VHH binders against 6-phosphogluconate dehydrogenase, NAD(+)-dependent, decarboxylating (gndA). Designs and how they scored, part 34

Target 1, 299 residues: 6-phosphogluconate dehydrogenase, NAD(+)-dependent, decarboxylating (gndA), of Haloferax volcanii (d4gst8)
Amino acid sequence: MQLGVIGLGRMGRIVVDRVLDAGHEVVAFDLSAEAVAAAADAGAEPADSVADLVDRLGDDKRIWLMVPAGDAVDATLDDLDPHLDGDDVVVDGGNSHFEESVRRAEACSAAYLDCGTSGGPAGAELGFSLMVGGPQWAYDELTPVFDAVATGPDGHGHMGDSGSGHYVKMVHNGVEYALMQAYGEGFELLAEGRYDLDLESVAKTWNNGAVIRSWLLELCEEAFREEGSDLGDVDDHVAGGSTGTWTVQEALEQEVPVPLIYQSLAERFGSRADDRFSRRLANRLRYGFGRHEVARKDD
Short names: E, the ipSAE of ESMFold2; O, the ipSAE of OpenDDE; V2, 0.75 times the mean of E and O plus 0.25 times the DockQ between their complexes.

## First folded at step 13 (VHH; framework vhh_7z1x_3)

Design u05 (from u01 with S57T; at its last look DockQ between E and O 0.93; V2 from the best seeds 0.77)
Fold by ESMFold2, look of step 13:
Structure u05 (fold): chain B 299 residues (1-299), chain A 127 residues (1-127)
Amino acid sequence: as target 1 above (299 residues)
Amino acid sequence: QVQLVETGGGLVQPGGSLRLSCTASGFTFSKYAMNWVRQAPGKGLEWLSLISWSGGTTYYADSVKGRFTISRDNAKNTLYLQMNSLQPDDTAVYFCARTTYKENPETGYVTYSFDVWGQGTQVTVSS
């Protein structure tokens, strides 16, 4: 089939490359001429604009968006909407908040599929896990494309109504934060514990038969292999957290307790602070009633 | 040397029009999406508009939709902003800026950013 792809950053290029490899045709556009040229070198048909891309697709358009979440999605949809009707399908493969996906589905002239995408840059080789929300018929029509982009036929699924794809992906990211924190704490105990251990060997052993085996644990093994058991010069400042924040916000709204996910997010925030006011006050209070010596900065 | 130079600013009465130009040098202008951004006195930066490398796709902030028109002439390496129905709130230094991408290495997703800025041109709207 013929697929339009708008947004040719790393993730968008993975979509293009995998769809082409599966024998489909791609019309590609990006705000960077270099990105369009690179996609063309890979076999995509280049487009000069969103309007040009639409013209090249003809009727019953199938368009995959991989633009930055937020205003860029709305701007792209505004550009597309005069050319769309109810037989067309738009897939938002970006990292949009699920409430924005519901709003966009209601406003869009085409059928709108919100596609939560998991796997990151490794998706180029492994394929993605795709969590898709929106009209069943539109999901069914795009199955050949989802087969190509996903790890395999089982690597994608229709989650439910509009917004459910990005919703399920958001929750997946919350779980991921908790798992990363749990692995981190476990390996820290091993690293600072009473034995001198080869953490690459530990991760490898665990990932061959233990109940906690996972792709995240494979990445732990790889990290220890490349950086050593002490993690070399890897920093303890952890950036990000937007989608994990969304998970916690939704859990609060629905009154569903997610204490492990919440604590994992809090630990990530805490990694960004070296000089916590709360601890300074606690330390000073020990002098106030206990007459203990208090540590001062640079002591 | 990569450079952007804005011209065309000045004093304009409320309701008036003005056209800004931004001349690019030192890079292949036609490969890049370009932006207009403004900074009112004592305020932060406000993104106004973007135009794709070919000129075929344009985006606008809500605050200027319908009043401002971005355009480009790739043969002259020049970006334009036509500003109509100017009001005192449009008083600012106006910058052109070149789009670049910033990638999150963990997720692979990108965000838009600006890597080259002009020095700005002053637009003042007053009676």
Scores: ipSAE 0.613, ipTM 0.862, lowest interface PAE 1.9, mean pLDDT 92
Fold by OpenDDE, look of step 13:
Structure u05 (fold): chain B 299 residues (1-299), chain A 127 residues (1-127)
Amino acid sequence: as target 1 above (299 residues)
Amino acid sequence: QVQLVETGGGLVQPGGSLRLSCTASGFTFSKYAMNWVRQAPGKGLEWLSLISWSGGTTYYADSVKGRFTISRDNAKNTLYLQMNSLQPDDTAVYFCARTTYKENPETGYVTYSFDVWGQGTQVTVSS
């Protein structure tokens, strides 16, 4: 089949390459000429505009969006919508908020699929895990594309109604945060505890059959291999947290407790402060009730 | 040296028109999507319009849609902004900016950013 791909950044290019490798045809467009040229070199048909891409696809348009989340998605959809009808399918493979996906699905003239994508850059070789929301018929129609982009037929699934794909992806990221925190805490205890341990060896041992084996744990092993058991000069600053924030917000709205996910998010936020006002106050309060010595910064 | 230089700003009456130009040098202009951004007194930066590398795709902020037109001449390395029906609220410094991708290393997804800016040109709409 033929797929249009709009957005040829790192993730978009991975989609292009995997779809081509599976024997499908691709029409590709990006705001960058270099990105379009690179896709063309890989075997995609280059388009010089969204309108051109639509024209080249002909009838029964199947379009995959991998543009930056937010206004860029809306702008692209506005550009596409006059050319689309109810038999066409648009996939948003970006990291959109699920509520926006619902809004966009309602507004779009075509069938709208929100596709949560997990796997990161490693997906280039292995494929992604795809969580897809929207009409069942549209999902079924694009099954060959999902087979190509995912790790295989088992690497993608229809989650349900519009927004459910990005919703499940959001929760996935929340779980990711919690798992990373759990591994982090465990290894910190091993590092700071009473035994002098080779943490690479520990991670390796766990990766080979332990209950907690996972890709994240494999990455832990790699980290210790490359950085050392003390993690060398790796800083304790942790960026990101947007999807974790969305998860916690949704949990609050649904009145579902997610203490581990929240705690993991809190640790990220806390990592960005040189010192904590809360701890400074706690230090001072100890003087108040017990006349404990107050540690000072100039000491 | 990579450079953008805006020209064409000035004083205009309400309802009037101006055409801004931005000349690029030091890079292959035809490979990049270009933007117009403005900053009004006491306000933050506001994105106005984007044009793709070929000029075939254009996007506009709601605030200027129907009044402003972005275009480019790749042979001249020049970006344009035709501004019609100007209003006092359009008073600002106008900048051209080159689009770049900012990748999130955790997810691989990208956001749009700007890596090259002009010095800006003043547009004043007043009676």
Scores: ipSAE 0.824, ipTM 0.938, lowest interface PAE 0.5, mean pLDDT 95
ESMFold2 (binder alone), look of step 13: mean pLDDT 86; pTM 0.843

Design u06 (from u01 with S30R; at its last look DockQ between E and O 0.92; V2 from the best seeds 0.00; counts 0 for: pae E 2.5 > 2)
Fold by ESMFold2, look of step 13:
Structure u06 (fold): chain B 299 residues (1-299), chain A 127 residues (1-127)
Amino acid sequence: as target 1 above (299 residues)
Amino acid sequence: QVQLVETGGGLVQPGGSLRLSCTASGFTFRKYAMNWVRQAPGKGLEWLSLISWSGGSTYYADSVKGRFTISRDNAKNTLYLQMNSLQPDDTAVYFCARTTYKENPETGYVTYSFDVWGQGTQVTVSS
């Protein structure tokens, strides 16, 4: 089929390449002429603008967005919307908050599919896991494209109504945070415990039959292989957390307890400061009621 | 070597017009999307407008939509901002900026960023 792709960063380019490899046609546009030229070299039809892209698409336009989340999505939709009608389909494969996806679905002249995309850059080789929300008919129309982009025939699914795709992806990221924290704590105990262990070997062994095997654990094995068991000069400051924050906020609003996800997010926040006021106060209070000697900075 | 140079700022009365220019050198101008950004006294940066590499797609902040027009002349390596119906709250230093991407290597998703900036040109709207 013919697919427009707007946004040709790493993830958008993976979509283009996989769709082309499956025998479909792509019309591609990006704010970078070099990105458009690279997609054209791979076999896509280049477009000079959003208007040019929609003109090159036939009736029943099918357009996949891989632009940065936030204002860029809204700007792109504003540019597209005068050219769209209810027979067209727009897929937002970016990393939007699900409430923004609901709003956009309500405002868009075309059918709007929010597509949570998991797998990162590895999706180039392995394909993605796609979690899609929006009208069933639009999802069904795009199945040939989802088949091409996904890791396999079971690598995509219609989650439910508008917003459900990005919602399920958001929850996935919350679970990911908790799993990362759990692995981190376990390997820290092994690293600082009583035995001198080769952590690459431990991770490898666990990934061959243990109950806790996972792709995340394969990435742990790779990290120890590349950095050593002590993780070399890898920093202990953990950035990010926006999607995990969204998960916790939603859990609070729905009154669903997610204590492990919440605590994993708190650990990320704590990693960003190495002089915590709360700990300084706790130390001082031990003197106040326990009469312990107070540890002072530079001692 | 890579440079953006703004010109065309100055003092103008409310309701007036100005046309800003931004001349690029040291890179292939026609390959990049370009932006106008302003900074009012004592305030942060405010993105105003973006134009695609070909000039075929333009985007505007709500605060300037309908009053400002971004354009480019790729043969002259020049970006323009036509500003009409200027008001005192349009007083700011105006910058042109080149679009680039910052990729999260773990997820593969990108954010837009500005990697080359001009020095800015002052626009003052007062009676």
Scores: ipSAE 0.523, ipTM 0.821, lowest interface PAE 2.5, mean pLDDT 91
Fold by OpenDDE, look of step 13:
Structure u06 (fold): chain B 299 residues (1-299), chain A 127 residues (1-127)
Amino acid sequence: as target 1 above (299 residues)
Amino acid sequence: QVQLVETGGGLVQPGGSLRLSCTASGFTFRKYAMNWVRQAPGKGLEWLSLISWSGGSTYYADSVKGRFTISRDNAKNTLYLQMNSLQPDDTAVYFCARTTYKENPETGYVTYSFDVWGQGTQVTVSS
């Protein structure tokens, strides 16, 4: 097969490389000449514009987008749409909001597949987990591409109607937040508890057969190995949270309780404050009802 | 030294036209997508237009679509913005900016950002 790939950042390049390695052809375009040149060096056919990419693909256009979520996706689709028809397929492999994917699918002249992609940069070696929404025929048509980009035939699945791929990816990230929080709390208790423990050893032991074994736990083991059981100088500031926010918002709309996911998100937000107003107030309130001493910052 | 320098700003009447230029130095200009961004008094930065490294792909904000045209001459290391049908609301400082990727360390996904800016050129549309 021949695949057009637009967006050759880190994730886009991984798509290019895996598709090429599987024996397919790739036409590649990016706003950066350097990114295009690098893809060409890897064996892709370079395009100098979206129009050029479309021309090179011929009548049956199969296009994978890996551009930044938001306006860049819309801009790219606007550029593509005049050249597309109902027999063509466009895949959005970025982290788009599922509602936007539904909107875009309705507006697009081609079959639109929203593809949730999980695995991060490590996907270069192992492949990704792909959650795909949109028309079944379009999914089936691109199965060889998904086989190449995913960890294998079992590493991808058709989730359902338009938007379902990115929807499931969103929920996946919510679960990720909760799991990270769970591991964090557990190891914090082990670190601060009554026993002096080698947390790398604990993580290693759990990774070898325990119920809670996972890639995240493997990463915990790695963290303790590289940073020490006390995590060295690693700060407690945790960035991100957009997909977690989307998950909680959707949960509220569907009236589905997700307290653990929310709590994990709250912990991230709380990590970004030097101190907490709520705790400051609590400290002061103790004086109010019990005349307890108020701890002051200058103490 | 990596540098962008905008020129071509000035005072123009409503309905008038201006052509802005941005000259790049200190880096390989033809490798980068370039942008025009503006900041009106009391307002935040507004992205206006992007052109790919080759000039083969161009994108515009809705606010300027059909009126502004972005172009480039890679041989001259120069970015252009042709502004037609100017309105008072177009009054702002106009900046050229070089595109860069900003990677999310958790997911590996990237967003577009700007890592090099010019000093800006003032455009005033007034009767």
Scores: ipSAE 0.758, ipTM 0.907, lowest interface PAE 0.6, mean pLDDT 95
ESMFold2 (binder alone), look of step 13: mean pLDDT 86; pTM 0.849

Design u07 (from u01 with N104D P105E; at its last look DockQ between E and O 0.90; V2 from the best seeds 0.00; counts 0 for: pae E 2.1 > 2)
Fold by OpenDDE, look of step 13:
Structure u07 (fold): chain B 299 residues (1-299), chain A 127 residues (1-127)
Amino acid sequence: as target 1 above (299 residues)
Amino acid sequence: QVQLVETGGGLVQPGGSLRLSCTASGFTFSKYAMNWVRQAPGKGLEWLSLISWSGGSTYYADSVKGRFTISRDNAKNTLYLQMNSLQPDDTAVYFCARTTYKEDEETGYVTYSFDVWGQGTQVTVSS
């Protein structure tokens, strides 16, 4: 089949390459000429505009969006919508908020699929895990594309109604935050505890059959191999947190407790401060009730 | 040296028109999507419009849609902004900016950003 791909950044290019490798045809467009040229070199048909892309696709349009989340998605949809009808399918493969996906699905003239994509840049070789929301018929129609982009037929699934794909992806990222925190805490205890341990060896041992084996744990092993058991000069600053924030917000709205996910998010936020006002106050309060010595920064 | 230079700003009456130009040098202009951004006194930066590398796709903020037109001449390395029906609240410094990708290292997803800016040109709409 033929797929239009709009957005040829790192993730978009992975989609292009995997779809081509599976024997499908791709029409590719990006705001960058260089990105379009690179896709063309890989075997995609280059388009010079959104209008050109839809013209090249013909009557049955199947379009995958991998543009930045937010206004760029809306702008692209505005550009596409005059050329689309109810038999066409648009996939948003970006990290959109699920509520926005619902809004966009309602407004779009075509069938709208929100596709959560997990796997990161490593998906180039292995494929992604795809969580897809929207009409069942549209999902079924694009099954060959999902087979190509995912790790295989088992690497993608229809989650349900519009928004459910991005919703499940959001929760996935929340779980990711918690798992990373759990691994982090465990290894910190091993590092700071009473035994002098080779943490690479520990991670390796766990990766080979332990209950907590996972890709994240494999990445832990790699980290210790490359950086050392003390993690060398790796800083304790942790960026990101947007999807974790969304997860916590949704949990609050649904009155579902997610203490581990929240704690993981809190640790990220806390990592960005040189010191903590709360701890400074606690230090001072100890003097108040117990006349304990107050540690000072100039000491 | 990579450079953008805006021209065409000035004083205009409400309802009037201006055409801004931005000349690029030091890079292959035809490969990049280009933007117009403005900053009004006491306000933050506001994105106005984007044009793709070929000029085939254009996008506008709601605040300027129907009044402003972005275009480009790749042979002249020049970006344009035709501004019609100007209002006092359009008073600002107008910048052209080159689009770049900012990759999220955690997810691999990208956001749009700007890596090259002009010095800006003042547009004042007043009676």
Scores: ipSAE 0.786, ipTM 0.922, lowest interface PAE 0.5, mean pLDDT 95
Fold by ESMFold2, look of step 13:
Structure u07 (fold): chain B 299 residues (1-299), chain A 127 residues (1-127)
Amino acid sequence: as target 1 above (299 residues)
Amino acid sequence: QVQLVETGGGLVQPGGSLRLSCTASGFTFSKYAMNWVRQAPGKGLEWLSLISWSGGSTYYADSVKGRFTISRDNAKNTLYLQMNSLQPDDTAVYFCARTTYKEDEETGYVTYSFDVWGQGTQVTVSS
């Protein structure tokens, strides 16, 4: 089939390449002329604007967005909307918050599919896991494209109504945070415990049959192989956290307890703090009723 | 080497018009989306407008939509901002900026950023 792709960063190019490899046709546009030229070298039909892309697609347009989450999605939809009708389909394959996806589905002239995309850059070789929300008919129409972009027919699914795709992906990322924290704590105990261990070997062994095996654990093995068991000069400041924050906010709103996910997010925030006020106060309070000497900075 | 230079700022009475230019050098201008951004006294940066590399797609902040028009001439390596119906709260330093992407190496998703800035041109709207 013929697919428009807008947004040709790493993830957008994976979509283009996999769709082309499956024998479909692609019309591609990006704010970078270099990105468009690279997609054209791979076999896509280049477009020089959103209007040009739409013109090349004809009727019953199928358009996949891989632009940055936030204002860029809205700007792209505003540019597209004069050319769309209810027979067209737009897929938001980016990292949008699910509530934004619901809003966009209501406002869009086309059918709107929110597509949570998991697998990162490794999706080029392996294919993605795709979690899709929106109208069933639109999901069904795009099945050949989803087959190409995902690991295969089992690598994608219709989650439910508009917003459910990005919602399920958001929750997946919350679980990911908790798993990363759990692996981190386990390996820290092993690294600082009573035995001198080769942590690459431990991770490899666990990932070959243990109940905790995972792709995350493969990445642990890779990290120890590349950096050593002490992680070399890798810093302990952990950036990011927006999707984990969304998961915790939703859990609070729905009154569903997610203490491990929340604690993992708090640990990320704590990794950025220096000189914790709460500990300074706790130390001072020990003096107030315990008469203990108070450790002062630079003692 | 890589440089953006704004011109066309000045003092304008309320309701007036002004046209800013931004001349690019040291890079292939026609490969990049370009922006106008402003900073009012004592305030943060406010994004105003973006134009695609071909000029075929333009986007505007709500604060300037309908009053400002972004354009480009790729043959002259020049970006423009036509500003109409200027009011005192349009008083700011106006910058042109080149769009770049910051790519998250782990996820592969991008965010927009600005990697080349002009030095700015002052626009003052006062009676």
Scores: ipSAE 0.580, ipTM 0.843, lowest interface PAE 2.1, mean pLDDT 91
ESMFold2 (binder alone), look of step 13: mean pLDDT 85; pTM 0.831

Design u08 (from u01 with T58K; at its last look DockQ between E and O 0.93; V2 from the best seeds 0.77)
Fold by ESMFold2, look of step 13:
Structure u08 (fold): chain B 299 residues (1-299), chain A 127 residues (1-127)
Amino acid sequence: as target 1 above (299 residues)
Amino acid sequence: QVQLVETGGGLVQPGGSLRLSCTASGFTFSKYAMNWVRQAPGKGLEWLSLISWSGGSKYYADSVKGRFTISRDNAKNTLYLQMNSLQPDDTAVYFCARTTYKENPETGYVTYSFDVWGQGTQVTVSS
């Protein structure tokens, strides 16, 4: 089939390359002329604007967006919308909040699929896990493209109504945070415990048959191999967390308890601060109630 | 050396018009998307408009849509902003800025960023 791709950063190029490798045709546009030229070198048909991309597509247009989440998605849709009708399909493969995806689906002249994408840069060689929300007919129409982009025919699925794709992906990231924290705590106990262990060897052993094996645990093994069991000079500051924040906010709104997920998010926030007011106050209160010696700065 | 230089600012009456120019040097202007951004006194930066490398796609903030028009002349390495129906709250320093990508190496997703800025040109709308 013929697919338009708008947004040719790292993830968008993976989509282009995989779709081309599967024998489909791609019309590609990006705000960077260099990105368009690179996609053309790979076999895509270059476009010099959104309007040009639309003109090069036939009727019943199929367009995949891989632009930055936020205002860029809305701007791209505004540029596309005069050229779209209800027979067209737009896929948002970016990392939008699910409520924005619902709003966009309601406003878009085309059928709108929100596509949560998991696998990161490894998707180039392995393919992605795709979680897709929106109209069933539009999902079915794009199945040949999803087959190409995903890790295989079981690597994609229709989650449900508009927004459900980005919703499921958001929750996936919340679970990921909790798993990362759990692995981190387990390996810290092993590292600080009573035995002198080779943590790469432990992770390798667990990856070969243990019930807690996972791709995340394979990444633990790789980290210990590359950095050593003490993790070398890897910092304990953990950045990011926006999708984990979204998961916790949604859980609070729905009154669904997710204590492990929000504890893992809190650990990330705590990793960013050395001098916590709360700990200073708690330390001082021990003097007031228990008459304990209070540790002072520079003691 | 990569450089952007704005011109065309000045004093204008409410309801009036003004055309800003931004001349680029030291890079291949026609390969980059370009932006206009402003900063009103005591306020933060406000993005106004973006134009694609070819000029074929143009985007505007709601605050200026219908009143401002972005354009470019790639042969002259020049970006323009035509500002109509100016009001006192349009008073600001206006900057042009070049778009670049910033990739998150963990996820592979990109964000847009501004890697080259002009010095700015003052626009004052007053009676």
Scores: ipSAE 0.609, ipTM 0.849, lowest interface PAE 1.9, mean pLDDT 92
Fold by OpenDDE, look of step 13:
Structure u08 (fold): chain B 299 residues (1-299), chain A 127 residues (1-127)
Amino acid sequence: as target 1 above (299 residues)
Amino acid sequence: QVQLVETGGGLVQPGGSLRLSCTASGFTFSKYAMNWVRQAPGKGLEWLSLISWSGGSKYYADSVKGRFTISRDNAKNTLYLQMNSLQPDDTAVYFCARTTYKENPETGYVTYSFDVWGQGTQVTVSS
């Protein structure tokens, strides 16, 4: 089949390459000429505009979006919509908020699929895990594309109604945050505890058959191998947190407790401060009720 | 040296028109999507319009849609902004900016940003 791909950043290019490798045809467009040229070199048909892309696709349009989340998605959809009808399919493979996906699905003239994509840049070789929301018929229609882009037929699934794909992806990221925190806490205890341990060896041992084995744990092993058991000069600053924030917000709205996910998010936020006002106050309060010595920064 | 230079600003009456130009040098202009951005007194930066590398796709902020037209001449390394039906609220310094991508290394997803800016040109709409 033929797929249009709009957005040829790292993730978009991965989609292009995997779809081509599976024997499908691709029409590719990006705001960058260099990105379009690179896709063409890989075997995609280059388009010079969104209008050109839809023209090249013909009557049955199947379009995959990998543009930046937010206004760029809306702008692209606005550009596409005059050329689309109810038999066409648009996939948003970006990290959109699920509520926006619902809104966009309602507004779009075509069938709208929100596709949560997990795997990161490593998906180039392995494929992605794809969580897809929207009409069942549209999902079924694009099954060959999903087979190509995912780790295989088992690497993708139809989650349900519009928004459900990005919703499940959001929760996935929340779980990711919690798992990373759990591994972090465990290894911190091992590092700071009473035994002098080779943490690479521990991670390796766990990766080979332990209950907690996972890709994240494999990455832990790699980290200790490359950085050392003390993690060398790796800083304790942790960026990101947007999808975790969305998860917590949704949990609050649904009145579902997610204490581990929240704590993981809190740790990220806390990592960005040189010191904590709350702890400074606690230090001072000890003087108030017990006349305990107050530690000072100049001491 | 990579450079953008805006021209065409000035004083115009309400309802009037101006055409801004931005000349690029030091890089292959035809490979990049280009933007117009403005900053009004006491306000933050406001994105106005984007044009793709070929000029085939154009996008506008709601605030200028129907009044402003972005275009480019790749042979001349020049970006244009035709501004019609100007209003006092359009008073600002206008900048051209080159699009760049910022990749999130954790997810592989990108966001749009600007990596090259002009010095800006003043547009004043007043009676």
Scores: ipSAE 0.826, ipTM 0.939, lowest interface PAE 0.5, mean pLDDT 95
ESMFold2 (binder alone), look of step 13: mean pLDDT 86; pTM 0.844

